# VH-VL binders against Hydrogenase maturation factor HypA (hypA), part 22

Target 1, 132 residues: Hydrogenase maturation factor HypA (hypA), of Synechococcus sp. (q2jir9)
Amino acid sequence: MHETDMTRALIQTLRDWWQSQPGQPQIARVHLVVGQFTCVEPASLTFAYAAQTQGTFLQGSQLVIRETPLIAYCHPCGQEYKPEIGRRYACPNCGSPMEEIRSGRELKIDYIEIDYIECSTNFTPPAQPEVA
Short names: E, the ipSAE of ESMFold2; O, the ipSAE of OpenDDE; V2, 0.75 times the mean of E and O plus 0.25 times the DockQ between their complexes.

## First folded at step 12 (VH-VL)

Design r2 (from r1 with light chain D52Y; framework fv_telazorlimab; at its last look DockQ between E and O 0.44; V2 from the best seeds 0.66)
Fold by ESMFold2, look of step 12:
Structure r2 (fold): chain C 132 residues (1-132), chain A 124 residues (1-124), chain B 106 residues (1-106)
Amino acid sequence: as target 1 above (132 residues)
Amino acid sequence: QVTLKESGPALVKPTQTLTLTCSFSGFSLSTWGVGVGWIRQPPGKALEWIALIYWDDDKYYNTALKTRLTISKDTSKNQVVLTMTNMDPVDTATYYCAHLKYDFWSGEYYFDYWGQGTLVTVSS
Amino acid sequence: EIVLTQSPATLSLSPGERATLSCRASQSVRYMHWYQQKPGQAPRPWIYRTSYLATGIPARFSGSGSGTDYTLTISSLEPEDFAVYYCQQYSSDPYTFGQGTKVEIK
């Protein structure tokens, strides 16, 4: 499926970033922004991510998706409007065709959450008892 | 390691059809978010985008040139082919093919690797 | 389609001087990208996403801008910086280039 191939590309992007990070951090969550006007189904993407991250540096991590609405801008009216996806895309005030899309075409990483490692200071292992 | 190389005739007569091949390695045009574009540059002039083909076979052409252009791919050969009909001396240029990749950080495509280019001269 | 207009067409300067190159878009774009090109060579990615230097590009280069107005600056020109610089948008197909600004030695 389309989402399967997209997820593979996303994982490669994450691998490149991860290899560049100090300490090779354990990733907890990947926050992704997905627009309504992308033909990408969030549930399908989440499913593909869970399947493809098993046995990888992303094992145990969660894909968290924020969906954005389709928002267009009407230049003649100077105002934003929300097209009715699947019904009407033209400006409801003047009838101008949809030209400028301000929101809804996003498909990008928002940010990465990592699990932090706490380092002990002045750590000493327990001493072995003296042999009698 | 991503590489691209343009090949085709160095000389073409006016009215003939130009065929250029972009041979590449280090990526596949079956991979999601990947494309190959053609850009030309007449001697001493600015870059002009010509055509683009994506992994899903979507194709886009410069509107001024569209009636003369056809782009296609052969994923098994790692090649993209551009044909341009009715060549004219003003089409004399260096033709580049370039790798286009989706960037998940910006949410946009960008050209990251370019071929060396091939000079095509249109002269009688 | 989105038209990119660069100014000036030619910038004649000496090494050590500061250079400012402008790129104006006919419509708002999310990011501007910049390429450097020397004679007989393919364009090279230089600045991406408006302000991020491509790998290996010296810190004397910087980029800024938003909406329709974008700038590439070189804080102190070096001999290797004399070239043509192109801006490009890829916010909307077709991905268009500016006509270039030639930075040449005075």
Scores: ipSAE 0.636, ipTM 0.740, lowest interface PAE 0.9, mean pLDDT 87
Fold by OpenDDE, look of step 12:
Structure r2 (fold): chain C 132 residues (1-132), chain A 124 residues (1-124), chain B 106 residues (1-106)
Amino acid sequence: as target 1 above (132 residues)
Amino acid sequence: QVTLKESGPALVKPTQTLTLTCSFSGFSLSTWGVGVGWIRQPPGKALEWIALIYWDDDKYYNTALKTRLTISKDTSKNQVVLTMTNMDPVDTATYYCAHLKYDFWSGEYYFDYWGQGTLVTVSS
Amino acid sequence: EIVLTQSPATLSLSPGERATLSCRASQSVRYMHWYQQKPGQAPRPWIYRTSYLATGIPARFSGSGSGTDYTLTISSLEPEDFAVYYCQQYSSDPYTFGQGTKVEIK
């Protein structure tokens, strides 16, 4: 149920962007980053996307999801570790509780692929967040 | 059009509990990615984030104030309620509620609409 | 907790001058958001996602930065631009605001 609503919000975001683009280019693929710790199911999201984009400006486009792992940082150990989602979140070395998450909470558009119609030379993709 | 309005007592005595209500229109807290937050501002001072609640009833509190705070929503009434216990004169401030919008480009929220704020004075 | 430090505390300038406001984070953040507040009014969203102007914000405003250092710039101050500007981060909880920079008329 959440993926359906999320998809609706995503489509609205894409619509706003699309309407602001010169020539309203055809979107081929939407690349989304989804963290493993977001409780978002990629398959469900993909299904919802396919269903909700029918008859819209996104018809025929594909949602491509890149998952990011849950990574936490243990301050006592001074190291990153990968918690086991749904099992063990504490540091495997010292047992300290998970306090800092470095990865796995992401839910964002990474980039959009458009079908190059010859006239769309001035597409400035939104600035990719510099991967610190 | 999104609108928010804060309501509650203008005057609270020390040690009493403050209850503020944010009434809003133009959006629903049943909508994914929607949140409502509370921010306060003492007279002539900076903004301080207090609490927020999301559509899924997930709640977050200012760490320093957490033990004194409770935030809840009534989606059917389009209201968010904030309670703050053990009020002190230092808690005198204008209290704002604000709409949180999710931004898919950043993966973050920001406050895109604010209420006008309500001044709460704590005085004996 | 991420602490945001804005500088200067007060910026006294004349109309037409360039204003540069700094916001420094105690640790790296992904994005910075800015709000404008005038006396007796609620804050208004001004810049979001570091460099994107909120709806209706004049092009003389710009935002930039990365990591721990972010900047709001006004290319040429207009009388209506004199206000307090707050930076805010949502990269990590708790969400925090800077202490504000007051842009005042000289």
Scores: ipSAE 0.842, ipTM 0.899, lowest interface PAE 0.4, mean pLDDT 93
ESMFold2 (binder alone), look of step 12: mean pLDDT 90; pTM 0.904

Design r3 (from p2 with light chain S27Q D52R; framework fv_telazorlimab; at its last look DockQ between E and O 0.47; V2 from the best seeds 0.68)
Fold by ESMFold2, look of step 12:
Structure r3 (fold): chain C 132 residues (1-132), chain A 124 residues (1-124), chain B 106 residues (1-106)
Amino acid sequence: as target 1 above (132 residues)
Amino acid sequence: QVTLKESGPALVKPTQTLTLTCSFSGFSLSTWGVGVGWIRQPPGKALEWIALIYWDDDKYYNTALKTRLTISKDTSKNQVVLTMTNMDPVDTATYYCAHLKYDFWSGEYYFDYWGQGTLVTVSS
Amino acid sequence: EIVLTQSPATLSLSPGERATLSCRASQSVRYMHWYQQKPGQAPRPWIYDTSRLATGIPARFSGSGSGTDYTLTISSLEPEDFAVYYCQQYSSDPYTFGQGTKVEIK
């Protein structure tokens, strides 16, 4: 998976959403969830994002990444365990191969932060939609 | 802008091999997060997913059919080819190819554009 | 393999009535997708990611659910809504479809 190509696809998703929004808001932060079992390097993503957003509707926005650990479930033992990435994926208790992954494959937008426009002293700002 | 079209024989004899081609435009199968899938529908029955191929050449098959299926792509021709061996009358169905796209909002794939389908009848 | 069971198999209703279509998964899925299909046509994306309407789908449609239980609701049936609706999961290979719920004119 090449981070520059992935970043291009992410930006297109953001562009489509942004074009559909009333007022086409200024985006401050894009919060992304990235699992350890995605072969995606957060530092490479943030670098590609910064480079590809220059001169675009995302100018000045930050990509904020929350990593999730690889967590698997062993059906014979009935327990979760943490595989050792690059070393051992099988259940440490019974040796069963990794079968069910409970965490670590996420690659999605958690939520978008936008810049608010203040209108009055008793006005609450609109909440940024969170897409789960 | 995205279009897909299935082509292949309308009639196949039992035990023969079916070869279907999906020709598409408006996307590239070299693009990250893109795939093409095959889904079939027997007359009057539910949809059944049968195979997928992704931009990175990963391939997935319905486990019930896996030993009979081969999927491949030619990115330069914008084509995906499905081969199914040992056809049987129960395989009579409309076969669809569909564009698969990764959605960053959910973190899942889904089929967003479908071809019109091609009816394949298996009879002696 | 995750089996999706749709109920009822057939809904016979009149225009203006509310339709509720259920899809139950044999094990937990992250999201449910819905397709509409009319005779002689390919399926059309209808609801994706459980609750998000596909482009151009009227607001009278809604989707909800989590875990194993998912619902598609039509608040007030229009003549063009009479069709078959399929649910689909992409959480686990094979990526299965439900058997369909036919919404027809009573």
Scores: ipSAE 0.675, ipTM 0.774, lowest interface PAE 0.8, mean pLDDT 88
Fold by OpenDDE, look of step 12:
Structure r3 (fold): chain C 132 residues (1-132), chain A 124 residues (1-124), chain B 106 residues (1-106)
Amino acid sequence: as target 1 above (132 residues)
Amino acid sequence: QVTLKESGPALVKPTQTLTLTCSFSGFSLSTWGVGVGWIRQPPGKALEWIALIYWDDDKYYNTALKTRLTISKDTSKNQVVLTMTNMDPVDTATYYCAHLKYDFWSGEYYFDYWGQGTLVTVSS
Amino acid sequence: EIVLTQSPATLSLSPGERATLSCRASQSVRYMHWYQQKPGQAPRPWIYDTSRLATGIPARFSGSGSGTDYTLTISSLEPEDFAVYYCQQYSSDPYTFGQGTKVEIK
């Protein structure tokens, strides 16, 4: 249910961007980063995207999701570790509680591929269009 | 157009409970990625985040104030209510409610619209 | 808790001068947001996501930084730029503001 609503919001963001682009290019792929420590299920998001993009400017485009692992930093140990989601979040070495997360909370657009751009340039997202 | 307006008592006695209402228009708290936050500012002092509530009814509170705070929403009325118990003169401040927006480009939230604020004075 | 420390507390400058405001986080954050506030007014979003100007913000403003160190720069101060600027992080709970930098006319 959350993925459906999230997808709607994502599509709106993409629409705003797309409308601001000269020539309104055909979007081939949307690359999304989704952290494992988010409540977002990639498969559900992909499904929602496919369903909601029908008959829109995103028709035929693909959502490509890159997952990022949960990585925490233990200050007492001075090291990063990978907590076990849903099981153990404390440092495996010293048992300290998880206080700092270095990775795994991401939910953002990484970049967009358009049909005439061969090279996946790290698209610096344009300045958010002025919310009129 | 997004608008927010704070309402509540201008004067509260010590130990009493403050109830503030944020009435808003131009957006819905049923929309994914939307939130409403409360921020206060004592006269001549810095901004302090107090609480926020999201579209999914997830709530967050300032750790130092958590035991005194309750935030709730009425989506149908486009209102968010903040209660703060055991008010003290130190809680005298202008209280703001603000619209919280999610940005997919950064994966961050920010306050893009603010109410005008309401001054709450705690005095005997 | 991430503590944001802004410096200087007060910056006294003349119109036309360059202003550099610093915001340092006690730990690394992903992005920094900035708000401007004038006396008797609510804060206004000014820069979001470290470097993105809010709608209507002049190009003389810029934001930069990463990790723990962030900066708001005004290339040439205009009279309307004299205000208090707050940085804010939303990377972790509790979400926090800096104590503010007052840009005042010399």
Scores: ipSAE 0.827, ipTM 0.884, lowest interface PAE 0.4, mean pLDDT 93
ESMFold2 (binder alone), look of step 12: mean pLDDT 92; pTM 0.924

Design s1 (from q2 with heavy chain D106T, light chain Y96R; framework fv_benmelstobart; at its last look DockQ between E and O 0.16; V2 from the best seeds 0.00; counts 0 for: pae E 4.1 > 2, placed apart)
Fold by ESMFold2, look of step 12:
Structure s1 (fold): chain C 132 residues (1-132), chain A 122 residues (1-122), chain B 107 residues (1-107)
Amino acid sequence: as target 1 above (132 residues)
Amino acid sequence: QITLKESGPTLVKPTQTLTLTCTVSGFSLSTYGVHWIRQPPGKALEWLGLIYWDDDKRYNAAFMSRLTITKDNSKNQVVLTMNNMDPVDTATYYCAHLKYDFWSGTYAFDYWGQGTLVTVSS
Amino acid sequence: DIQMTQSPSSLSASVGDRVTITCKASQDISRYVAWYQQKPGKAPKLLIYDASNLETGVPDRFSGSGYGTDFTFTISSLQPEDIATYFCQQYDSTPRTFGQGTKLEIK
């Protein structure tokens, strides 16, 4: 996917969620997980987000990206390994092809950080989605 | 609920230009792109191209010289134009949506229109 | 373009049989494979995405597996209503490409 189209889809996802919330909370930060084994560049995505959120319900919010490394699991060896992106994907120990990705293909919302809607301590902001 | 519906002529003569309209509902063309796919009778589906929300376009190289995709966001319509039709272009034509779900982290979800059969014959 | 080579092109099986259809991609496409069911005169219906995830409302007799270049689609116990053509589709690269289909019939 094109980073501009990806950002637009993310903003629509956030708008749908935001409209479903009572009080339509002020969003401070959007935490996103982006794997290294994706076609998405974090800096490009952050730039597109800042440009596309001007004058919207997301005005002034930040996109915060946590990058994850490509990690595979070799079933014959029972161990994780790091494929060499662009060169070698097979297990360096036994040569088995890469079949299970444990990290590096993520592209999803981690959680939403909102301004508090009351002054209570220990209060979890009610508009943040569950982190899987 | 996302829906797409193809409309246009069902019979076209060789060398003529085909124009098909995809009318969408349940999503905004200012936010999501639309794909065009066709299926010749008894043959595999063929991806034709797409138009993004910002009017950026991608075409299958095999059809690129004959194919134009445009849209009108206010009418919720995406238009496929294919020049110089030939009997081998006889197919059912579909428009489709690709929605990436940022909560689940998946991006292979498609919604398809019902399709319209276009016959090219003299 | 990424070629999706689907096997077999047609298949006859009895009700209750385990049915397996394969797709082979011409290059590594990770897990970005979808499987569709298409009944005569109808649009394709998505059954499986990300190689192995069932779409909502799809019976659990359908399953998929694979990564990289080799993918399988399985019906664990064939039902009469499963008569259809089944397609794999890669969505790793443009143009998106489809297998030629497997026509599934009852013996």
Scores: ipSAE 0.103, ipTM 0.519, lowest interface PAE 4.1, mean pLDDT 83
Fold by OpenDDE, look of step 12:
Structure s1 (fold): chain C 132 residues (1-132), chain A 122 residues (1-122), chain B 107 residues (1-107)
Amino acid sequence: as target 1 above (132 residues)
Amino acid sequence: QITLKESGPTLVKPTQTLTLTCTVSGFSLSTYGVHWIRQPPGKALEWLGLIYWDDDKRYNAAFMSRLTITKDNSKNQVVLTMNNMDPVDTATYYCAHLKYDFWSGTYAFDYWGQGTLVTVSS
Amino acid sequence: DIQMTQSPSSLSASVGDRVTITCKASQDISRYVAWYQQKPGKAPKLLIYDASNLETGVPDRFSGSGYGTDFTFTISSLQPEDIATYFCQQYDSTPRTFGQGTKLEIK
């Protein structure tokens, strides 16, 4: 499943970070932001995470997923709207096709909990086509 | 193990359409996007476009009128079509995998195909 | 489009030398820069991502630094196997753009 591949990438990211941290702290929880317009199924990802983290530095850690809605911007109308995933993506006001996505494609670590310490990413991603 | 491999004609006549196929393994096209990049002999790399995991596409504006990217998840294949080829389009064409950085959500090209040299000549 | 101006275009150095390549972006691209190594007849190989992160399996003699518009790629001690062309790349905006490349040779 695609969540398996994604989990692999996530674990690698976490490993790289973990190895760079002084003392290699125990990770308690990994908080992800997952857009609803991704192909990621939270339940499947959580399952894959639990399975793939066994016997690793992440054993016993929990994956916590926060979902973000799909939000598009209609240039003709000059406003944002929420497309209906799987039903209608065009602007509900003017019918223009969805051209710009403002939210819903996120796939990133929000923050990590280690030894009762919250570590925020405090990262502002650029306006990349992968997000918009 | 992630691998990508480009396949297609290595010789195209001017005004004809180039069709290249990128076959991927080690990852799912429903999870990761694939980019197409070309490199003229002895020159810099040029980004052509991408197809996202959700089948959305982005094209370099310089090629938008000529370029189409599609994929078939079940076949693990991404297809590049470029119309009205010209000798200036002679280049090694690559497909590339995106490395997810979950901290930033950014992408670098961590895996590349070996590339296929496409020569446009009459 | 964001231009990546890479310098020098070519460089010759001796084994053991410190090598430095520079890439300048036409606008602020934060840390969204990657560096690649390309050997003749081969595809580019990712060495550095996010300006300073070393890709897994890459020797630690390779490093990158910079933020905003000015970026630097460094080989601390040049080895014979490092003969290649090196490229910077920005992934702040579409289209993704690359530097012109630096052809590195050993004296």
Scores: ipSAE 0.137, ipTM 0.665, lowest interface PAE 1.6, mean pLDDT 89
ESMFold2 (binder alone), look of step 12: mean pLDDT 88; pTM 0.892

Design s2 (from q2 with heavy chain S30D D106T, light chain L54Q; framework fv_benmelstobart; at its last look DockQ between E and O 0.33; V2 from the best seeds 0.00; counts 0 for: pae E 2.7 > 2)
Fold by ESMFold2, look of step 12:
Structure s2 (fold): chain C 132 residues (1-132), chain A 122 residues (1-122), chain B 107 residues (1-107)
Amino acid sequence: as target 1 above (132 residues)
Amino acid sequence: QITLKESGPTLVKPTQTLTLTCTVSGFSLDTYGVHWIRQPPGKALEWLGLIYWDDDKRYNAAFMSRLTITKDNSKNQVVLTMNNMDPVDTATYYCAHLKYDFWSGTYAFDYWGQGTLVTVSS
Amino acid sequence: DIQMTQSPSSLSASVGDRVTITCKASQDISRYVAWYQQKPGKAPKLLIYDASNQETGVPDRFSGSGYGTDFTFTISSLQPEDIATYFCQQYDSTPYTFGQGTKLEIK
């Protein structure tokens, strides 16, 4: 249910932005950055998004997720390291506890892809009939 | 700016029902939930429950038999109802809000009401 | 329910001292720990969220660290205005639970 609440908040954020835009563009894709050091499971979020956007201004839009790795910085060693999620978070060189996270906590909109609707006509040139 | 304000009686008698109202502004109850937390004098904070945007509710099992949280989105109000009050329920009651900002990518829990002290005595 | 065990229950320190308070969760709660300052008669004030992130407007002397079950809150150089009770809170799952608090006094 956590992903459901997050999806609802995301949709509201998108609605507020969409209402402020000239022309209120059709949204094609919403690009999110989701870090590995979050409690958000990308597949669950994508599923909730598809379900909750039916019948809304986001109908037919796709949620596209880019994952980022957990990267921490060890001040005593002056270097970045990659903690072992679920196992070991301290610096492997000096044992200092994880304090500064440089990557992996992201949960935010990266950018929105929009598609301006052409004229509403669905004109397709007629197939040329065979002529003798 | 997000604000929450608790209102209701400051004194109730044992066995009575407490009703507290949280009036919110700066966010929509159609989008975000509201939490209730209490603090007995000199003791730790106790989370009571939450009402979600879709009226789904979660209650702390310790209070579940006596506790109801409801809301009226049109009035920007969330209501805590606690039955069968006892002097041990004397506490300061808070409502609080949790918000995530998808543009900045940050998570902030710093929206608490000022709290209201409810004393339970005859 | 997740129990947050906070240590110490009280401490006394001098202005300028480094102060350290710990919380241990009864199960892995990832990074979902907040630290609050509470002065008498006031609502808790959020200082640290997500285990290590400072809330807006919080002085740099306040910091947090930890992941999983063991969490630490630090005041790097104690100031007179820092006398208060400090709490940890987990928000990984409901019911959300709080440490019992650490009462901090100035010697």
Scores: ipSAE 0.168, ipTM 0.583, lowest interface PAE 2.7, mean pLDDT 84
Fold by OpenDDE, look of step 12:
Structure s2 (fold): chain C 132 residues (1-132), chain A 122 residues (1-122), chain B 107 residues (1-107)
Amino acid sequence: as target 1 above (132 residues)
Amino acid sequence: QITLKESGPTLVKPTQTLTLTCTVSGFSLDTYGVHWIRQPPGKALEWLGLIYWDDDKRYNAAFMSRLTITKDNSKNQVVLTMNNMDPVDTATYYCAHLKYDFWSGTYAFDYWGQGTLVTVSS
Amino acid sequence: DIQMTQSPSSLSASVGDRVTITCKASQDISRYVAWYQQKPGKAPKLLIYDASNQETGVPDRFSGSGYGTDFTFTISSLQPEDIATYFCQQYDSTPYTFGQGTKLEIK
């Protein structure tokens, strides 16, 4: 349910962008950055996207998700570490509680790929009148 | 500028049905969803439900049996219907716009109506 | 449903004071928290979204922090115009739920 609603929000964001673009280009791929600490399931999001984009301006487009790991910074140790999501968030070296997250909370569009309609301007130049 | 305005009866008798209308401006109901939220006097806010641009709906399970949300895109109106009203349903009712921005990650109620106080009293 | 436990329920502080409000979620909701200001007879106004992002036009004295289950809203220097009730909200999952609110008064 969460990914479904999130997908709807994504579609709305994409629509706003798409409507603002000259010529309303065909979107080929939507690249998202999804952090591991967002509780978003990439597979579920991808499925929801495929289902909800049917019959829309996004039909046929693909959702591409890049995941980012949860990375925290331990100030006492002066180093980054990877917390165990759902298990241990404290620093594995000194046991200090997690206070600063450097990565893993991302949930945003990274970039969009559009299909360049090669305007094949078959400009057949008008046949120059034979100057008789 | 985005605006929302609630309208409807301010007094409802017990067991009667409440009908509220939210009139929106500054955006199209074809592109954005509208949420309903209520607040009993001096109490916390309570999310009731929403209607999306594609006419899909979400209801709070606590109210699902009594609550219906519909919209008319051409009139820029969203309608809340709640059956079997009780004095406990006395509250200020709000319609609200939810901001969706996946560029920045924004996902919150950015615009609210002024709210309408609905009193359920015999 | 996700419960948002907000504290304190009421707070009185002096102009210029630092004010801190906390909200605890019943489960891990990542950063999906918003904070609202509500003045008497008015609709809530969005101040903070995604736990720590300031909404456009919001004064710098308002800030938010937190992740997972524990969230904090801070006013660095309380102003007279800040008299209001403040609410946290989660939007991790439906139904969206709000904290009980904190009524802020100025001494």
Scores: ipSAE 0.354, ipTM 0.769, lowest interface PAE 1.2, mean pLDDT 90
ESMFold2 (binder alone), look of step 12: mean pLDDT 89; pTM 0.904

